VHH binders against Phenylalanine--tRNA ligase, chloroplastic/mitochondrial. Designs and how they scored, part 8

Target 1, 376 residues: Phenylalanine--tRNA ligase, chloroplastic/mitochondrial, of Arabidopsis thaliana (Mouse-ear cress) (q94k73)
Amino acid sequence: AVDIGGVAIARNDVVREDDPTNNVPDSIFSKLGMQLHRRDKHPIGILKNAIYDYFDSNYSNKFEKFEDLSPIVTTKQNFDDVLVPADHVSRSLNDTYYVDSQTVLRCHTSAHQAELLRKGHSRFLVTGDVYRRDSIDSTHYPVFHQMEGFCVFSPEDWNGSGKDSTLYAAEDLKKCLEGLARHLFGSVEMRWVDTYFPFTNPSFELEIYFKEDWLEVLGCGVTEQVILKQSGLENNVAWAFGLGLERLAMVLFDIPDIRFFWSSDERFTSQFGKGELGVKFKPYSKYPPCYKDISFWISDLFTENNFCEVVRGIAGDLVEEVKLIDQFTNKKKGLTSHCYRIVFRSMERSLTDEEVNDLQSKVRDEVQKKLNVELR

## First folded at step 1 (VHH)

Design d06 (framework vhh_7qbe_3)
Fold by ESMFold2-Fast, scan of step 1:
Structure d06 (fold): chain B 376 residues (1-376), chain A 119 residues (1-119)
Amino acid sequence: as target 1 above (376 residues)
Amino acid sequence: QLQLVESGGGLVQAGGSLRLSCTASGFTYGMGWFRQGPGKEREFVASISWSGDSTYYADSVKGRFTISRDNAKNTLYLQMNSLKSEDTAVYYCAAALTGSYYRDEYDYWGKGTRVTVSS
């Protein structure tokens, strides 16, 4: 059993072979309760602590921190409360890990916004692990960590400012997040980019000039009124920001592959023992990649996410990348063929040809069985 | 997977009007238009909330462009009036697919539709 925020989570409650909706493999269950964001000597926890230090120092501990909320949420929390329609693709078993038809592993920390607002919280940071059936490459992993910030204002806050509510919230937001970026990256050139995000309007992206390129730090905006109205806050305005902790940690600590965050290898973990920003990851021995190609005719229900789930379920962290290298459509037969290259490489050791061939054989067998594709 | 297909681009004279459309293969949350002119970075043009009630415009197009959507048809529109030579660009439709308001990149982008404004 795993304990998260006082909730006991047993394997058989999450990996449900008896439930036809369940698509949570043991490899994903093994990530529950790892609490990387709550480890003071782990890059994700170090970064989370640094962000919390900023808010505590500059906002007098006015932001409540929620970092141990259960990642097992209802479909209402994960979808309905954030306005995902009933027929939306993100509700698909192809994109989301379902425990049962009404329970999922959260896809985003936004799954908690409505519940926290209904409970009367108005300024908060939510940090935690989130789960998505996703592609496989150096920056994508089915488990990663998000931090979300939320701040509600009342008419009394902006009525004396000489500004309308939206301008007041937007200016407060930009000031807050410029300070955060300086806190994390030091004296760097910054720019605001107008953009769009689902639940904010106006929406902004904060970019910094770092290592001779413009890098996105976070997305943010003034919260869409529909969200506030649903929580009884129709007379209020709010700002929200969100960031992916792995993305920022990879940049800040110079970590080249997202799989490193899940490594228990002392050559990795010992580098972060001081619990401080400013550590740059030092690579240890490089190991050779092994390339394996697979071609098949896809079905209408095929998705790359489902294929990546098959590959990851078999190979775990021994797969570094899955990439589409060729696509062919036979118009006469109405069939499309995909060719994927699977890159096998461990961060910790050399892989043998025998073990890679065994993994590839299992992938070939499982993809035909699970995804109803025909090998070519 | 979600597909976004833009249409309505073409050649138009300065001072003229043009309406762009973007049809999504399924539901989307907020949607937006971006553009990339010759020798320029991609820039934001306009956004619209899922309900259609909230819109936001770049200063360069405010008062001239109108964004709207028809959720029954999964279609986004950009009505462009009083076109200027500076509006010449490839226009891209963008859409979010999840309940999360944050992503490193947008969930989906169209292939773009070209708008050329002659003097």
Scores: ipSAE 0.000, ipTM 0.447, lowest interface PAE 10.3, mean pLDDT 87

Design d07 (framework vhh_7qbe_3)
Fold by ESMFold2-Fast, scan of step 1:
Structure d07 (fold): chain B 376 residues (1-376), chain A 120 residues (1-120)
Amino acid sequence: as target 1 above (376 residues)
Amino acid sequence: QLQLVESGGGLVQAGGSLRLSCTASGFSYAMGWFRQGPGKEREFVASISTSGGSTYYADSVKGRFTISRDNAKNTLYLQMNSLKSEDTAVYYCAADLYSGTWYEARYDYWGKGTRVTVSS
């Protein structure tokens, strides 16, 4: 059993072999309840604490923190309430982990926004693990962590300011998040970029000039009125922001591979023992990569996400990268071939040729069975 | 399934121009262009936010390439000017499923690519 938000969840409640919609493998189940964002000496937990410290110090503990909400949510919460169209690809089994036809592992922390507003919360931060079927490289992993912030204002807050409600909220938002960026990154150049998010108008991205390029830190905006109206807040305005913790932690701590966040190796974990920002990850012994190529004629069931899911399900964190190295179409047969290079490398030890060959053999067998591809 | 179909590739002389297009089967959030040249790894070229208001470029293409999008047509463009032999590559269109939730683009969906050859 896994403790999720104070509730014990059994394997068979999530990895349901009897349900045709279920696509949650044991490898993903093993990540539930790990709560990396709640560990004071883990980079994700350190970053979350630093952001919380900013809000506590600058907003007098006015923000409620929700960091143990269940990542098991309804499709209504994950898609409908966040206005994802009915035919959108993110609803696909190729992209989202389904427990059953009505229940998913959340793809984003925005899945909780409407729920919290309905319960009467008006200033909050939501932090937690989110899940998606994803590619395999140094910055992509099927489990990562997001933080979302939300702040509601009443007429009394902007009346007398000389500003309309939307301008008041937008200016407050920008000042808040510029302060957050300075708190995390120090004295850096910043810029605001106009964008679009379905829940906010106006919508912005905050970028900082870091290591000689512009880095997107977060997305934000003034909340769409319809969302507030649904919670009885039609006379209010609000701002919201969201950010990915791994992205920022990799930059702040100089962590080169997202797999490190899941490492229990003391050579990694001991570097963060003080629980502080400002630590730069120091590389230790580098082990050799093992390259294996696989070529096959693709089928209607084939997607790169589904292929990566097969590879990850077999090799776990022993796979560093999966990359497409060649593709061509045989016009006589009307078939398309893909060739992928799978890079096997452990962060902790050398892999043997026998071990890698065994993993590759299992990948070859499983990809044929699950994706109906023909090896070449 | 979101399908991305690239077009506009071909053979062009150094100093010339090409315009690539990528049509998506549905609405996507952030979109980008990546390329893979002979003997090289796949590399980032350019990206564009959901609204088209934010664009990002690899240093090797800044000032020469322009990314744009037409959301009404679910189509992404890459205008390539002052082409160099080093720009020879298969160009891939990519789309993100989650940028609309205000997080960094992850490029979950990819096209099959369109080949660009720049002769010297």
Scores: ipSAE 0.014, ipTM 0.408, lowest interface PAE 6.6, mean pLDDT 86

Design d08 (framework vhh_7qbe_3)
Fold by ESMFold2-Fast, scan of step 1:
Structure d08 (fold): chain B 376 residues (1-376), chain A 122 residues (1-122)
Amino acid sequence: as target 1 above (376 residues)
Amino acid sequence: QLQLVESGGGLVQAGGSLRLSCTASGFTYSMGWFRQGPGKEREFVASISGSGESTYYADSVKGRFTISRDNAKNTLYLQMNSLKSEDTAVYYCAVDSGSYYLPQSAEDYDYWGKGTRVTVSS
């Protein structure tokens, strides 16, 4: 059993072969409780601490921190309470890890907003691991870390400001997050981009001009009134923001591959021993890649996310990238073929031809069995 | 429609053991035990997942109490060992409607038993 925030989580409660909805493999269960964001000498923990320092210094320690809430949540918390539509793709078994029909591994830290508001919290930061079935490349991994901030205002806060409640909240939000971006990146050009998120209106993305390109730092907005009303806060307004810690850490520390965050190799971990921002990852010897192509006629069960799950289940962190390199439809047969290139590369050692051939053989077998595809 | 029937309370001497039971009228997801001592507010004791495999305990009872369930009987148990006079309370069985995983706050539970009294004599 894994202990998270005092909860003893049993393997059989998460990896359930007796439940037809369950799609959580042991490889994902093994990530539960690792708490990378709570390690002071890990890049994710270092970044989390730097952001907390910003809020502590600039908001007089007024934000409560929640960093050990359970990543196992209900579908109500993960979807309904944050206004995700009933037909949204994120509710699919292709995109989300389901423990059972009503229980998931959280896709975002926003899953805790309604619960914390109902319990009387009004200013908080939630940080933790989140889970998504996803593609395989240098910036995508099925487990990553988010931080969310939330701030509630009462009429007394905006009365006398000369602004309506929504404008008051939006301006406060932008000022807060511009300060955060300066804290992390220094003096950089910033821009606000209008966007859409289901649980905020208006919604914004903050982008910074960093290393000759625009980088999205975070998404944010003024919380939808229906969420506040359901939490007993119908006379209030609030802002919320969310950010992905891996994305920012890769840029801040010059880490080239998301798999490094899960490395126990001392050549990686020793570089962060001071627990400070400003460290730039120094590459050690890069090992050769091995390219393996696989072609098959797709089926109704096939999705790229399900294919990547098969590859991850077999190769773990030995797979660096899965990329669609060719697609064609045989009009006479009425079938569509996909060709993927699988890049095998370890961050820690050279892979042998024998090892890679064994992995590829297992991928070929498993994809036919689980996704009902015909190899060609 | 869901009803909870508690049993097993009584008088026990310090250092002794008691087993509380709570039978539900149907299947439940997460279940918990709460207690309220004389002149005190209701406090969390323990919770258990729908499968019975994952648990959470209040620090005051860790290592002494064990929560378990028998889903074939729709029955929740609390095995209380090494009882102390501070454990004297009315113990309540509670069910969350499935809105939260292993909730720890009384406000997260929707259905409650009537309580069973436990008295620990010194």
Scores: ipSAE 0.319, ipTM 0.709, lowest interface PAE 3.7, mean pLDDT 90

Design d09 (framework vhh_7qbe_3)
Fold by ESMFold2-Fast, scan of step 1:
Structure d09 (fold): chain B 376 residues (1-376), chain A 118 residues (1-118)
Amino acid sequence: as target 1 above (376 residues)
Amino acid sequence: QLQLVESGGGLVQAGGSLRLSCTASGRTYAMGWFRQGPGKEREFVASISSSGDSTYYADSVKGRFTISRDNAKNTLYLQMNSLKSEDTAVYYCATDFTPYGSSWEDYWGKGTRVTVSS
């Protein structure tokens, strides 16, 4: 059982082996309730607190903070209420963890927008863990943390401004987020990039020039009117933003691998004991990698995300990277072969040959069984 | 992680045509093209629905560019006609799954460079 928002969630409520839609493994269940964003001496919690300090100081404590909402949400909350199209890839079992056909582990904190608006909240920050089936490398992990901000305006806010409601909201949003970026990164060159998000129009990304490259800090936009109308706010406009905390924390604290955020090793955790920004992670002993290649003929059940799920389920945080290194198609037979390199490396110790060989053997067996592939 | 690889860029004379391709490592749904020119910010170019029935274009490219897709090949196309010097940019393809700049949206390839000379 794990405690989420004062509610005990049992394994059998989430890992539903009796449900054909369920694709939540025990390894993902073990991450529920960890609350890294609520730990004042963890880099994710430190960053969250620094962002909260910005809003408290510059907006007179006007923003309500929600950081303990359940990550177990309905498909309506996670997709329909934020205008994700019915045919969108994110709705796939290959990309999202399903508890059952109507219930998912949230893949974004925007899953709570409509709920909070219906409850009468108009200015808020939502922070929490989010879940996605994805690749394995130094910047991708199936659990990470997002923060979302939302701000509603009434006609009296933009009346007399000489601007229409959308322009008013967009300019207020940009000013707010430029201030946030300055708060976190200091005096850096910034630029706005036009883009597309399904629940905002217009949509923007804020980039900063950092360490000789443009870094995306956050995405944002003016909220789609249909979302506001569904909450009884058809005469209002709103802006929204969201950001990935791991992405920013890795840059701010100079953390080279996303797996470090889940480390209980004192050599890592002790570096953040003051609970303040400005700490740069100092690497400790580097352990050797072990490379294992696997080749197979793919099937209709095969996706790279499903392959990474098998590897992650077996090796956990002992896998550093999974990379496609070769692809061959026999056009006459209509068969395609993939070759992946699996890089095993611990952040805390050297791995033994016996341990790595056991993990690789289990991967070879499980991919054949679950993905119906034929090893080469 | 979904992989998108752009190709087809190159040097072309003003008034000429060029066709860009984007191949996906797996199934995709709604897709779009973006570009970034020298000294400019990244901008939206065109998007297409999963079925290919709905398209949307930036005002700067309407009537000159055509977005299309071949779902059997997991390939997105951008047919660029009547090219102008202002079209000089690196072109990127992307999916529309980007909830507020999440660290998971690494669907941008290295891009394909288009240079339009006078």
Scores: ipSAE 0.014, ipTM 0.339, lowest interface PAE 7.6, mean pLDDT 85

Design d10 (framework vhh_7qbe_3)
Fold by ESMFold2-Fast, scan of step 1:
Structure d10 (fold): chain B 376 residues (1-376), chain A 120 residues (1-120)
Amino acid sequence: as target 1 above (376 residues)
Amino acid sequence: QLQLVESGGGLVQAGGSLRLSCTASGFTYAMGWFRQGPGKEREFVASISYSGGSTYYADSVKGRFTISRDNAKNTLYLQMNSLKSEDTAVYYCAAGEGIYYSDYEHFDYWGKGTRVTVSS
């Protein structure tokens, strides 16, 4: 059992072998309830606290904080209530962890937006763990942390401003988030990029010029009116933003690999003992990588995300990267071959040839069984 | 939309047992029991996940009350043993849209309650 929001959750409520939709492995179940964002001496918790300090200082504690909402949500909360189209790829079992056909591990903290609005909350920050089936590299991990902000305005707020409600909300949003970026990164050049998100219109991304490159900090926009109307707020306007905490923490703390956030090694954890944002990660011993290639003819069950799930399920945090290094299509047979390079490397110790060979053997067997591919 | 109907309340002597039932008109995710005693605020008693594999109890009832469910019958149960006079209350059945109840989740659907009186 794992503790989620103070509630003991049984394995069989999440890893449901009796349900054909269920695709939650034990490795993902083990991440539930860890609450890295609520640890004051963990980089994710330190960053969350710094952002909360910004809102507390500049908005007089007007934002309510929700950081212990359940990551197990309905498909209605995760998709329908935030206007994700019925045919969108994110609804696929290839991209999302399903507990059953109506229940998922949340892909974003926006899954709680409609619930909080229905309960009468109008200015809030939601922080928590989110889950996505994803590739394997230094910046991608199947569980990471997101923060969402939401702010509702009434006609009294924009009356007399000389602006319509949408322009009022958009300008307030940009001012708020430029201030946040300055709080976290100091005096930096910023730019706004127009984009698209299903639940906001207009939609923007904030980029900063940091360490000689443009870094995307967050996505945001003015909330779609249909969301407000469904929550009884048809006469209001609102803004929303979302940001990934790992992405920002890696830049702010100079952490080179997302796996470090899940490390219990004292060489890592002791560096953040003061709970302060100004710390830069100091690398310790770097252990050698081991490269293993695997080639196979793909099947209808094959996706790169499903392959990465097999690899991660077997190797855990001992796999650093999975890269497609070759692709060949035999047009006469109508078959396509993929060749992947799996990079095995621990952050904590050297791996033996025996260990890596055992892991690779298990990957070869499991890929054939789970994804119905034929090894070359 | 969703209707919850409690039954099984009544008068019982201290040290006795009573079983409450709650029938839902349709599918429910997490379910729970709350109670409100004379002159008191409504308080949490127990909750159960859809599968029945996860349960959560208020400290005041741990070891005495058992929550269970029968999904085929859309029915929630509360087995109350070793009843005390302090257990006297109207007991409410509740259902939420989430799979689990947590400290920050609220139940969305409520029954009208069933009265339990524990005497002497």
Scores: ipSAE 0.015, ipTM 0.448, lowest interface PAE 7.4, mean pLDDT 87

Design e01 (framework vhh_7n9e_1)
Fold by ESMFold2-Fast, scan of step 1:
Structure e01 (fold): chain B 376 residues (1-376), chain A 121 residues (1-121)
Amino acid sequence: as target 1 above (376 residues)
Amino acid sequence: DVQLVESGGGLVQAGGSLRLSCAASGFTFSSYAMYWGRQAPGKGREWVSGISGSGGSTAYASSVKGRFTISRDNAKNTLYLQMNNLKPEDTALYYCAAGYEDSSGYYSDYWGQGTQVTVSS
């Protein structure tokens, strides 16, 4: 049983073999309740605390913090309330972990937005673990951590400003987030990039010039009015931002692989014992990679996310990267072949040829069974 | 290897029309939302229009709404932008892009090299 916000959640509440929609494996269930963002000596928790310190110092403790809300949410919360279209790929079993047809592991912290607004909260930060069936590389992991910020304004806030409500909210948002970026990264060049997000208009990305490259740090925008209206706030305007904590922590702490955040190895954990920003990760022993290629004819059931899910289910954190290295189409047969390179490497020890060959053999068997592909 | 190749730009008089195309390869096109952006000389990037993977949902910047229409052909891995009643301020390099729609900043954006649209008075 896992304790989330004071509620005991049993394996059979989440990993449901009796439900045809359920696609949550035991490996994902094992991540529930770990709450890395609430650990003061973990880099994710350290970064969360630093961001909270910014809001407390610059906004007079005005923002409420929600960091223990359940990651088990309804499809209404995760999709409908944040205006995800009915046909959007993120609603697919290929992209999202479903507990049942109406219940998912949240893909984003925005899943709590409408409920918090209906409960009367108007300025808040939500932080927590989020879940996506995703690719495998140094920056992608099926469990990561997001922070969302939300701020509602009333007519009295902008009526004296000489600006319309949308411009008022957008300018306030940009000032707030430029300050946050300076708090975390120091004096850096910044730029705003216009973009599209379905639940904000206008929408922006904040990029900073850091270590001789432009780094996207967050997405944000002025909240779509229909979202506010559904919560009884039709006469208000609001801004929202979201950021991925792992992405920022990897840059701030010089952590080269997202798998390190899940390491219990003392060589990693001891480096963050003071619970402070300013630590630069010092690599310990680097172990050799083992490369294994797999080629197959794809099927209508094949997606790269489903292939990566098979690989993760078998190898866990022993797989470092899965990369498409070749593809070709046999025009006469109308068949397409993909070739993937699987890179096996542990962060903690050398892998033997025997164990890598065993993992690869299991991947070859499982991919044929689950994705109906034909090996070449 | 992801490739986005824009075409269809050119010189046009104010009030005229152009149809832009973007040929996509190297990813599962129908699984990605697509969008058009533009950049005028010496200016930053501006979002123009977006379309869901199935084509069932579209969105437009206020400056182009009612004049531009975004569409896609998933069988041909091609994105389109129909541009009507063009104005001199529409002059820009137009890019197509593929990305995972997420306000949290966890996504990969692929941008093409662009196709130049010049609208004369």
Scores: ipSAE 0.006, ipTM 0.311, lowest interface PAE 10.5, mean pLDDT 86

Design e02 (framework vhh_7n9e_1)
Fold by ESMFold2-Fast, scan of step 1:
Structure e02 (fold): chain B 376 residues (1-376), chain A 121 residues (1-121)
Amino acid sequence: as target 1 above (376 residues)
Amino acid sequence: DVQLVESGGGLVQAGGSLRLSCAASGFTFSDYAMYWGRQAPGKGREWVSGISSGGSTTAYASSVKGRFTISRDNAKNTLYLQMNNLKPEDTALYYCAKDFTGEWLSPFDYWGQGTQVTVSS
């Protein structure tokens, strides 16, 4: 049993072999309840605390913090309440972990917006683990951490400002988040980029000029009025923002691989023992990569995310990258072949040829069994 | 810098076809799901279609399903939208967008200027 939001959750409550929709493997279940964002000496927890310090200092402790909400949510919370279109790819089993047809592991912290508004909360930060079936490389991992902010305004807040409610909310949002970026990155050049999110209009991305390139920091916008109306707030306006903690932590701490966040190696963990934002990760010994290629004819069950999940299920954090290196279509037979390169590399030790060969053999076997592909 | 440059729009008669292209640069194209969205004059933004990072999964808005086909070429960093049986209601500025998977869930992340599609009756 793991403790999630004060509730004990058993393996068979999440890894449901009796439900045809369930696609949650044991490797993902093992990540539930780890709460990296709540560890004061972990880079994710350090960054979360630094952001909380910004809001506490600049907004007089007005923002409520929710960092222990269950990541097991309804499809209504995760999709419908935040206006994700019915045909959106994120609703697919290829992208999202389903416990059953109406229950998912949340793919974003926005899943809690409507519930918190219904309960009467108007200014809040939600932080927690989120789950997406994803590619394998130095910046992608199926579990990562998001922080979401939300702020509701009433007519007395913008009356007398000389601005309409949407412009008031948008300008407040931009000022707030420019301050946050300066708090985290110092005096940097910033720019706003217009974008689209289904639950905000207008929508923006904040970019900063950092290390001679423009870095995307967060997404934000003025909340769609439909969301507020459904929560009894038809006379109000609100802003929301969301950010990925791993992305920012990798840049702020100079961490080169997302797998480090899950490391228990003292050579990594000891570097963050002071719990301070100003630490830059110092690399220890680097170990050689082992390259293994696999080629197969794809099936109707095959997707890159399904393949990557098989690889991660077998190799765990010993796989550094999976890359498509060749593709061939036999037009006469209507068959397509993919060739992937799997890069095995541990952050903690050298891998033996025997160990890598064993992992690759298991990958070859499982891909055939689970995805009905034919090796070539 | 992230750049998305749409092309292939134009004027077409009802029942005609157009193929839109989106050239992507400044990010690892093969790591992101990609989308097409559109905005008609005086109307809100509408999601049109999406494709997973590897191209194996596609989705379409009900208004275009069966008429439009989304595809991508990861070797060329290019996204496509094949539009068949165009209707006057398809008249809009079309944007390509990358997914915001790490930061905030979004079907759209508009970085391009858009390409205009006008369908005459």
Scores: ipSAE 0.058, ipTM 0.455, lowest interface PAE 4.1, mean pLDDT 87

